# Miniprotein binders against q9ydz1: the designs that were tried, part 4

Target 1, 329 residues: q9ydz1
Amino acid sequence: MVQGLPGEFEDYLYRVIASLYRYAERLVVVDYPSSPTRRSIDLIVSLPGSRVVLIKAIYDASLISKKEVEELSAVANSLGVSAVIIAERMGREDLLTGVVYDRYGVNMVNLETFENFVSGREEVYVTRYKDIYTVSISSEKLREKRLEKGLSLGHLAYMLKTSRKSIYEYERGVMSPSVEKAEKLVDILGEEILEPIDILTSPRKPVSKRDFDKPEEALVGEKLLELGFKVSHAKRTVVDLVAGRSGEEGVGSRIMIVVKRSREGRERMMSRIMKGVKMGSILSSSLYAVVNREEKSLIKDIDYTKTIVKDVREFINDVSRGRVEENEE

## First folded at step 3 (miniprotein)

Design b5
Fold by ESMFold2-Fast, scan of step 3:
Structure b5 (fold): chain B 329 residues (1-329), chain A 95 residues (1-95)
Amino acid sequence: as target 1 above (329 residues)
Amino acid sequence: SPEELREAIELIEEAIEIVQEAFELEEQGRLEEAMRKYRKAVRILARVLKELEKVLPRIDSEEERKAVEKVILRLAWEILTYLFRVKALEKQLGE
């Protein structure tokens, strides 16, 4: 039997990787688990300005479920980083360039939109939530330009064929105009009223993932929660637990933990640890391997990775005493 | 490190030779054979890319890290190029 070609999922992932290497300062490929539809995170990139983004890349976003997206969201929220889905379609609908879509509270864009945004070539102004398209505007500039043109709220409303209350709500930032109304506003007041959307934002509806599979995960996770960390359990990526907390004056700390899975051999655990090292580096996160006392000998040759090896009791005692180190390298 | 980079470069050079064979086969109208050669080259390059990505976070030298990053970037672009060519040939043979 000969090795097969990369599948359709791998073909699209390679397109996304090729694009991101052109613009990202750092990029890590998360190729675990091996099934693309079961994997919550495909890529982690560091963009100029030390901005870190977790990326799910899949040609058709309908092939991933709420479970994958919720884990992407929960991990991003716990680590205090951004998340985005890069896709070309959602079932029968092709994603339009220049539009930000919503997928369970995570921003979703096509690859061209992502490239244009990160390269600075083109800004994004249009959001689609459910079946409604709206345009991002600057309330302050809208008011400024309206007054500069000598228009009252009522006069502008008349010109737009809308209510005075709608204009008032646009100027308060309570409501965003439709594409049709925004086009008319730009025609009257100029394009300076448009405000670019930051597509690389925190998830809008983050969910806590505390569905621990093992007592060891629960004990470690609950202790981190007690110490003020935001914690998420992960089942669809390299690590089993992620945790983050805000520090003094916004300086935070991040911890990722690999817990030995049931009947998992040394080779598979080492593989996850090695992939975790890549993730920890780009996320500026400490990486811990939590194992039973007798299992420490199974991973004795990882000293060069700077992974911190503890049993559950040692981990709990160390974090309680503030001895958890951040990954500074 | 330098020895691993040398081995990677040698495998990349082997893949490039296979691509040159694919070009010749394609010019001769031997499209199915050309497609098999492109697929073989992609498999070699994809394996090299995965291997280099595994060692990247363990490289202490900034100069060596930058060199590996450049190789990975080039590999990604070549894989993409040959995959697009395979898709075009598949359509031509299938339709």
Scores: ipSAE 0.000, ipTM 0.164, lowest interface PAE 16.3, mean pLDDT 79

Design b6
Fold by ESMFold2-Fast, scan of step 3:
Structure b6 (fold): chain B 329 residues (1-329), chain A 95 residues (1-95)
Amino acid sequence: as target 1 above (329 residues)
Amino acid sequence: SPEELREAIELIEEAIEIVQEAFELEEQGRLEEAMRKYRYAVLELQWVLIELELVLPRIDSEEERKAVEKVIERLRKEIETYLRRVKALEKQLGE
């Protein structure tokens, strides 16, 4: 396999952005880091119904690794938002329209499927997991219709050329039938057993990354954990820490933190802060820049009022009180 | 008899479970193990078919007779399907 060229990544990302403008109430492009194969998040969209989705967009999903997908998953889970990968291929395999694929616990669909889903044009019923295509069914309706027809688990299993255990697992929601078996189930029990898939769900795999890079990150992250936040460390996006919690009215439920990275100059840190402001806005998140006391002069000319500048001690004191304070001149 | 029919159903359920195991092994590329499982399932289903065919003439109820006859028809089709799969795997592993 050959890796994609830089122009190929930009062309596909543009196609995805152009499509999303038709459906999104708001869209933020996350162009950091610059390398698309090292970036965990490409887009953040706000869809009708107050749904916020983190999107990884890449033509061939085989060009990103477990590291990028796990960070996408961890950030989404910590912030309590949805995540999806939009791609056209996975190596040699083209992604089929109407199918949701699994990539390390994150739903992956092609652009046409995403457009059809968010526009309401077409429902999604088919999932591909571990090389198997399965159809989403309502476990409750399956059992109800089976009993209504007077069929035992064994009788229905025989008719479908499958095991009694498989029917049992379908009715418990642990497993889904193949396309062929689902077609036979519909023939016997009716189409009411089919259940549309919500492709914009929370990730199913590892929920948090706590492999903190710096002592400052560990101190801040551990304090947020003590306060009941879900916390994740990030290395492949604009911010260094993300945290989310269901709090009392008037308390920020989402916090994002930028910490000066190793070998990072002022200009790069300022760029990340500015991009973080855009992310914070669409995520309804507080944005903190955590610096050493001596480094506060480094970020003195921040134009955006939504960035809260603190040292580690100030940050810990602020969040311990359950308060978010804006910087004033 | 009712006990013979119940035992036949249990054997069908067992054979179907073995077929599912065979499919999973085949998907994993464990073709020799898959072939052995398909062969075993076919043998189990053939025994059930023989037992049901022997019971069929002794059924007085037309409704029950038709039900058993439909099961026999489905069972024959299932056996044919798995036998074709065994034959394909034999060819693949032999050549």
Scores: ipSAE 0.000, ipTM 0.071, lowest interface PAE 28.0, mean pLDDT 78

Design b7
Fold by ESMFold2-Fast, scan of step 3:
Structure b7 (fold): chain B 329 residues (1-329), chain A 95 residues (1-95)
Amino acid sequence: as target 1 above (329 residues)
Amino acid sequence: SPEELREAIELIEEAIEIVQEAFELEEQGRLEEAMRKYFKAVIILLRVLKELRKVLPRIDSEEERKAVEKVIERLRKEILTYLRRVWALEKQLGE
């Protein structure tokens, strides 16, 4: 058994935060829900080059389920930002430095790999998927070096003891060679064919969660979908809905929505709104509290300059008239 | 430049120390940690190869150029050796 005391999770999170403060322009800690194994997002960082990354930080990634990772992926996909899991192990397997792992379509790396990547100290070349390691190659340089040496697809395939189709797929970038095949390719064509991996790419299997729990979420979500937003609901973070779309000139617009959860009191909803303000700031996202008329009494003590309060009817009317994007351009 | 060569030498020395750590961890039966150290050394040496190949055309001395070419060839062989070791350890661990 692994002993997962709350203090142990917090110790690792603070270790990750201390590392990120060296490189991040901005950092927001997402501490809701309070249970680290039920939380989909732990940190949001803004890195140089306007790269925003949603981070799940947990020592042992086996302690989170597909539900947490799928929500991380869905939120990142809907907002048009990157997602990564930072962990030291996956059950009985320790994560290797310099290797990118796949966890339900999200890139997973250890802290040392993340630090080395963002600092520019060391490049990453290897991906682990299920039970195999593959090496990232430049399809363009592979083709260039093959032609430079006068090798046909079949000739190179013969030398590697593989199919002509495999070489073709390597050169198209749709398949990566195993470590063994990459070793042989480097022997024949040179190490210049190796290409560093950008660990901060979009999730490999983007997910959007549209299974809305509440009528209010469904009405709001459906309206945003009609307007061309990518929409996902969330249960394992501060907000209940996230939405994003590409604007004119490639500038995206982002919306986050808080709706009162079942059996949620005023203090908890207010806490989520306050945390949502911090998330909205780093994500350059509008934050809405969408409430029933009765629920408006729960949100009297908020900063209305940072949170837009609407009932469902008001919100639907505003987004239908294009007003939701006012001052976001 | 001489500064680029100094950086390359420092990285090679760092990789050598890491490989020595990997040998010790492997002797202790700490195979996952050993595998991580071998792979860390590979990543460092790949960076060195990239930098040495970049500076090679700018070396004016034929003697220095031949020396750097020999270092490149040696590093290439070491990288392949450590990659094979990583693969062997991966197989032993049931990966």
Scores: ipSAE 0.000, ipTM 0.178, lowest interface PAE 20.3, mean pLDDT 79

Design b8
Fold by ESMFold2-Fast, scan of step 3:
Structure b8 (fold): chain B 329 residues (1-329), chain A 95 residues (1-95)
Amino acid sequence: as target 1 above (329 residues)
Amino acid sequence: SPEELREAIELIEEAIEIVQEAFELEEQGRLEEAMRKYRKAVRILLRVLFELLKVLPRIDSEEERKAVYKVIWRLLKEIETYLRRVKALEKQLGE
């Protein structure tokens, strides 16, 4: 089915929210845009250990396109946070519990797998990339056991009918063996070479989006890029631009920006800003509303203590001088 | 195939029997013997898992795929559980 039945998307989202609420320290629902198949982010959760995760939740992941996943990935990469897709199926295929799937460089798991992982109840060892299943191994244990057996990289490669480079990449943690190679590795070196997967990894193919819709977005985005921020434009979530960078002391900074979209009324922009305040709080991000001088009077009803309102010139001058006003309550 | 699935289930049942032996040994304080039994069970389950994962892409029947999915899920869960026991026992025994 190309289009889902009305209500089924909400039912699954509510199930995911109910489950995650039990494990998350904080949870924010991102309900913009209103269409779940057009929305890149559905939930943001803060997990124990200060892990912040952007979540796309949809029962059938085939109902979202590369556009939604690329934006999820780009936003997560720019802000320096994790991203995951939670789904139960991918078209004709049901997602297996205990398996991590790849969707355009973003990890995809079913809800049971995510709950088991974040609760510490169960670990995951198997990844599916394209049509191949791979097994997660400990690089340290692999090297240790290989050396204990007196095997060179070349000798082990010959036994596995693979290249020396492949064994070297396994021992560096850059590549995981196929099921066939993993079976032989376990047979030769023992099962203790297996290692749990961290589902909350960074996106593997991060993309920066610079397809700005408005001159204000372009001016602001280019200035942030010049100052060393990773910047992404967003069209499928609450904010229009996201930016992040590491500080001198290893302290990072995060900025989110709302700009008036084409043919957007004041009420819709205000709604996005209010939702952006919640996102900024969980992400420890500054939230800016960048408006022209005429628009500035129209947004005067906004709580300015939680949103920094600037025109383009004011924003550029502030950021050029390293000024990032805090958005904390 | 139905024969491959039956063979897989029989091997899983054999591994479970070995785990029950390991549990009894562990209760008796025979920790090294218990660990060897858990390791043996994990080895059997891993072999079955790898064979089923190789076959899964070749299954055209949705009903057969669902049956194999259930077996794979059971295997993954059991492997993780017993491997955790092995790691805990290795720590106790100083390995």
Scores: ipSAE 0.000, ipTM 0.309, lowest interface PAE 16.5, mean pLDDT 80

Design b9
Fold by ESMFold2-Fast, scan of step 3:
Structure b9 (fold): chain B 329 residues (1-329), chain A 95 residues (1-95)
Amino acid sequence: as target 1 above (329 residues)
Amino acid sequence: SPEELREAIELIEEAIEIVQEAFELEEQGRLEEAMRKYIKAVRILWRVLLELKKVLPRIDSEEERKAVEKVIERLFKEIVTYLRRVKALEKQLGE
């Protein structure tokens, strides 16, 4: 298993960053772990309209596995934010501009498509799933325009050289037409039947990662679950646990937790905490460093205004009594 | 066109002046302002790079096409250099 040279991966990442500086209100670079093929998240951006997006950026998406994408998905789902993969290739295949690809339930687009979408220059209408290209349509508008034109399901099916069942399924939203059939539908019913794809959505097949490595992570995670948080364990990014929940008036709360990893020295843990501070700021998330009593010496010289330091028992007691603290800046 | 090339050169020169301002701000310890200047310069250089990429398929001369490709490569390397500097300054500010 050979991974790309650091310069190659860094150059593409910086190309993506250069593009994002033109459109993002805020941007955080997540450069941990150091290996780009083992990292689940590369960038976090805040876009106009208070949209926060977790981004995986890699030139060839075949170099990341289900493990990286599922963690990206789980973290985004737990925090209630969007996720996208930006790439140029998938193995031997170049990603086409204007097409959104499915990668384990996460939208994947090339950089040009991302730029065109966020700048408002071009809407996206085409999805690729495996070898099939389909066009996004409004089922409601399709039915409305068909009836307005006085066309039966059978008549429209005949014109498209397809079955009545296919038209029925398009109108139910359970099936999308091919590019060829969509072009014919637009010719007959007008372009108003087309529905733009929002490429910056929550992952479609999120899985919560609750495979905790340490008893301390399990105790903290289970307590947050009892309180109604969505919780995910992370192994391929800066933090070890992420949690989120909706408030009574739709105001959510987010918590990120750093725990000492096996064989991890002080410098690496402090580096992760500092990077976690930046992530917490852009995500409007509280950041906790949860340590055993023996591990408190590892977090000397921490900025206590940006990180809440607790041992496991203190954290559980605070959370149980409704004393979940937010990071204040 | 010759006018488009002239415009590209002028924008590159503008970006270089902004980078020089960023260097001076760094020397003064004004790191947040320095970062904003580097980002501004990168945005200008990236815009030029994208416009040159759009012109590239319209160039019939192989010699001229190769010359523009080299300019695009140089601009990309400069953008990467300034973004690495921004990353270093962000790290310094977070310490």
Scores: ipSAE 0.000, ipTM 0.215, lowest interface PAE 15.9, mean pLDDT 80

Design c1
Fold by ESMFold2-Fast, scan of step 3:
Structure c1 (fold): chain B 329 residues (1-329), chain A 95 residues (1-95)
Amino acid sequence: as target 1 above (329 residues)
Amino acid sequence: SPEELREAIRLILEAIRIVWEAFELERQGRLEEAMEKYREAVRILEEVLKELEKVLPRIDSEEERKAVEEVIERLRELIEFYLEYVEALEKQLGE
């Protein structure tokens, strides 16, 4: 017996990439670290309307843990971009087309659902939360249509064979109706109460990762926090820190930082910097390599026009001076 | 062209399906049949790689060219992996 076939994960990632080529304006493959189950981000795509999405692609989502998903969420939140997991299975359960699943606060859909959504072919209305399928409704439109029909909470509850409290909770957005209850609500009040789900929303449980492994990361991270950036450290992707801040012109400032990891040789650090250049381009982010004197030998062959090389003091001074976020008219 | 890319994707998906068949045969201890399926899949991937490399210089769209380049890179990695894997299985059978 084998432990599994190396390349199984590459086969699915490849399938996802091939599919996304039809819809993405730009696409970057993040193939670092090499192990798909340890990697928090597999793809970054730029979709029409200037929407940038971090994608985790894995055939069976049970093969990734909370650590990978929380890092995906934290990076997306810090950079002010969307995140989604594309998968076909969750352990023994196959993901249904047209259903949005929750995985530690990140939306998870199968590939067909993602394609249908981004192509505009089919809208998504069904979410699975806590082993229950529910239908997305507009609480405000539900209340409006109920009042237009002259129905009290009790009258509508009686018609649906549910409690007055359930109708109240639907109208307050505390609870979403089951498929059966949603069908009855539509029959009584009309389809206008249904609300399509935007599968490319910000993560529902944004987490700022502030567990810095090195004094350099801590100093840089704390300074960025003082300057109003959302900051997260990362261990399961190309870069070690990400930071984002809203600009006065509505354009965010984004910074990604690479530092030498423990037991990391020149070849791995250089590889991460090169891949970081591609990530920076699609994310419109500055890329910094923050290194001490001894570590400069590890990065001597990089393109300094695409990577800003600084020590900690130089980095802090540079960031404190700010960036021009406006384009010339 | 878009039609050539669609045909390439179809053939790649067929090769991946054959790899999954080979993996299942291997799990059953049917190593000789598994090796033949892996070789079949590699042959398909090699032909697709050859055709995509031939088409790449003729692609005018930067977006489409980048997409094809990424497919080519992934195909090369898959081909190398399965060729090495088949060699390992063959040595195992040689006993």
Scores: ipSAE 0.000, ipTM 0.135, lowest interface PAE 18.4, mean pLDDT 78

Design c10
Fold by ESMFold2-Fast, scan of step 3:
Structure c10 (fold): chain B 329 residues (1-329), chain A 95 residues (1-95)
Amino acid sequence: as target 1 above (329 residues)
Amino acid sequence: SPEELREAIRLIEEAIRIVQEAFELERQGRLEEAMEKYREAVRILEEVLKELEKVLPRIDSEEERKAVEEVIELLRYAIEFYLLAVEWLEKQLGE
């Protein structure tokens, strides 16, 4: 619609969507903000087994900064869901199929790797961190197979052209072998020593996002923290706050909150609320709109969207009394 | 009416079958045929959506109304999704 906007970001996103559609039970496209390089989340997908994943999809991952990835991580951590980055490049480097990359504690894979993993066609065994490639192995199976073959630590080390200490550290799970050493281990002990990587994990280095822009966000956020929620502030997606808490007997609560942003018109806020409804549905999350008391009556017509409209005082009072409404979709 | 709802469900099931056909055609590299099947499924789902939106105000039961609203939201979601698949295939064929 906007003349001069490059299509390359949209082309890759559509390719990822087409692929995900084949495997997902449900998918939500997060098209806010409109700029792909400023969005922390592009897609939310529900996979078989009630597994919900937040996805950042971008052809070249170098085009997103620590800010976008940290928000993706923080939102996933607060809601208790998984996160992954799907990309084909990182600057000048092409992402290899079958390799999981680390991007600020979030797993990053190319689309082919993601398809192979979710379809069950190919397992992932290789991790790349700071230019080092390592292979995931079962320490227990490595030790078991070595002893079954009657090999000492020294014998195996000699065969691999490595130190006795390295074999010991592999068997302790403290060190993972290089691709070259892992190939030799498989040749000697069998492929049963390989341990598949789950690429759909929670972020490894979750960050606290408490960089609130408004007193309303701080008051709401701090109250949710007092009540035992994990809370993150968001600037690069549809909602302004996300919160999650483990419930008694395993039923948790998820809350998403839209707060009117500076210089934001009602039409834009309504658009974010409608997009938030879609996100809440796939995440099984309550959606709140926190507005000024004077504005509350003017948006009562959104009752049909199941959005809970409150001012700050009403929200704090309701949450303090345990009255948090869940989205049952 | 129960007859209108039954027909809506039948058409949704038909659209799902057509999407499965589109998926298989896409796997075979028959992209133009796959695209036409996605378009066909979208046309069916859009017709169902219009009919359900027309029926919704006439539903007196709160439980039935909520169930139909849920189906309407799912249909809007599915239509949006299939249109994205069509757009991606159009780009592949146009380049």
Scores: ipSAE 0.000, ipTM 0.221, lowest interface PAE 16.6, mean pLDDT 80

Design c11
Fold by ESMFold2-Fast, scan of step 3:
Structure c11 (fold): chain B 329 residues (1-329), chain A 95 residues (1-95)
Amino acid sequence: as target 1 above (329 residues)
Amino acid sequence: SPEELREAIRLIREAAFIVLEAFYLERQGRLEEAMEKYREAVRILEEVLKELEKVLPRIDSEEERKAVEEVIEWLREAIEIYLEAVEELEKQLGE
């Protein structure tokens, strides 16, 4: 079997949770949907310095598809938070400690690397992309040290047995040297040229997901887009839509929306809402339940869960008038 | 002429930004889009190379001729590297 057993998924997730409890200020477990391979987000943590991180935790990252990773990325981008995948292997290959891997544009590290990074015990300098290992360097310090030693682009290129173009691109920050070239650069210019990688930042900003599958989602989502929110549709987590907008002095608005699904009973919707409340608290996000008018009377009594219940028309009118409710009436 | 050199530099900068976009797309696993960006950059650089090769024989200054020759060598190297990137991406997408 190439796929993990049910106990293997559970055991690894709990191992990650146990590790995170030592470093996180807050932690929320996202256990929806129930299948780990279909779930885009497993954990949300708040780290010192007000850093919120969405985490996908799976022992073998080959067991998740592009769909799960793109949703993780899109949700993080829309909410303005970080995302990372924690895994031990990719199919037949074990992930090396101290190396950041790329999985569909999201940083992926093993648990030991994550622990070493967040605890401050060990910096990360090496990235692996499609069988190529490269070393993170400071372009500015590389140029500065080269000029201090009186070396031209051509002279340094000759010493490294590479092209002038390669040195030029290193100094522009568009290319990173191989491990072999980085070792030579350090020998010539000193270790000061090395730059640690922030595994929790993603300067990459993928386009938000707009693949709505219900008219209600499309109406709400398109309206939020018109008002300047970054919006993503989600199918592999607790909520159906997430939206974020930058505010004055760095304070933004975050909205998460649960939409009632066809043939979904009150009990199932209440379960998703309760899980959404926990997500909203760690993300400092409002949580809306958008239902049709007929169903509103059946779930309006969930005010105790800090959820704002609206129909589509009410939601659109409220957001259009610049009103975003904050866990209070 | 100074105008021809300024235009060449502008196009080289444009191609450089397109290559940066290709690197970003490749990191995101958007291989088809990355490949198209590499091809776009190559098309621009090949056009610049062709124009610089036309003006090179008309340069009377040895210093200016040397500078243009250096740029031409850099362009040829860049084109080769980006075409190799396209070939590798084509192999990955063929699977």
Scores: ipSAE 0.000, ipTM 0.112, lowest interface PAE 22.8, mean pLDDT 79

Design c12
Fold by ESMFold2-Fast, scan of step 3:
Structure c12 (fold): chain B 329 residues (1-329), chain A 95 residues (1-95)
Amino acid sequence: as target 1 above (329 residues)
Amino acid sequence: SPEELREAARLIIEAAYIVMEAFELERQGRLEEAMEKYREAVRILEEVLKELEKVLPRIDSEEERKAVEEVIEFLREAIEWYLERVEALEKQLGE
């Protein structure tokens, strides 16, 4: 029984890191804030195909709340990247290998499932929502294979001991069969009806976090929203605001912003800025530090190629003039 | 009776496998054999339909009556579906 012990949180995170080093092209550890249960993001990885994933890693997912997951979701959505939770348990229940769980609209899998998926060893077909397991199927191939077998919709329904409406909804893609019904469907129509789940999809319902705490955050965030960015406010990670915009004309921008937090000393803010540099690199994002005039001299010696130091007025003037740019790596 | 309903279920499932065999024959270009298998499946489903229509008025339970009505509706639609396929094959064969 090692759930909830502080040492076990760190041990599990290290297990996940060790695993990901084998599969990821790049990996950044987000160790801020220091408490694992208060962090929304623990890791950022770059996988083959330029796929970037924000990861929350925790042994028991019941120990994180809606606040952590909503922030993970909002940050991922604003930056246009994927998000996943890697965990082994949900309270008293162990997560099954090969199953994708739903946690506030974010996909949750155990470490073995994640490794099997990213390595290409095993595809995932099963989703768990509350107490119900369902199997992912291709609605188009289901209909195609039923017609190829010559079966009427009602006859197939009868063979599965289900309603005509259920088969109709499966073929429309609005409902997925139970494991029992899916096994019978495969027996009758063949395994080609199964559709692999991409566990690294964007969060199911886009969540925008626009709850600004500071006047500086509100001024900066409102201006970015006005310019067509998706903006999220963050309290449980390195940066305070994230923003993303992708135009069809090929103009894409990602911006991360560090703003001084309440009761925060310069040393803590500098630590967040330095950690933000690593995040900006893997996310191909510009990093801004929005500081007061007195604080500029204290951070002038950092890497300006990755951190752009501005006060609120300078930031607003620059983005208003179209000086929005992504740092390339 | 429960025995009559069990026999109906068995025959409906048997007809489904006959339809699947018919389609495999059709895929192999064995159209005359396919057509005969579709006709066999239709004959089975029509017999089941007749038996269920006879049983329906004798069902006391509203829940059981509703269930049998749903099976009768599915049987009517399935029979029409397979008869349309038979007609298409007859035209293709020049029958």
Scores: ipSAE 0.005, ipTM 0.490, lowest interface PAE 10.4, mean pLDDT 82

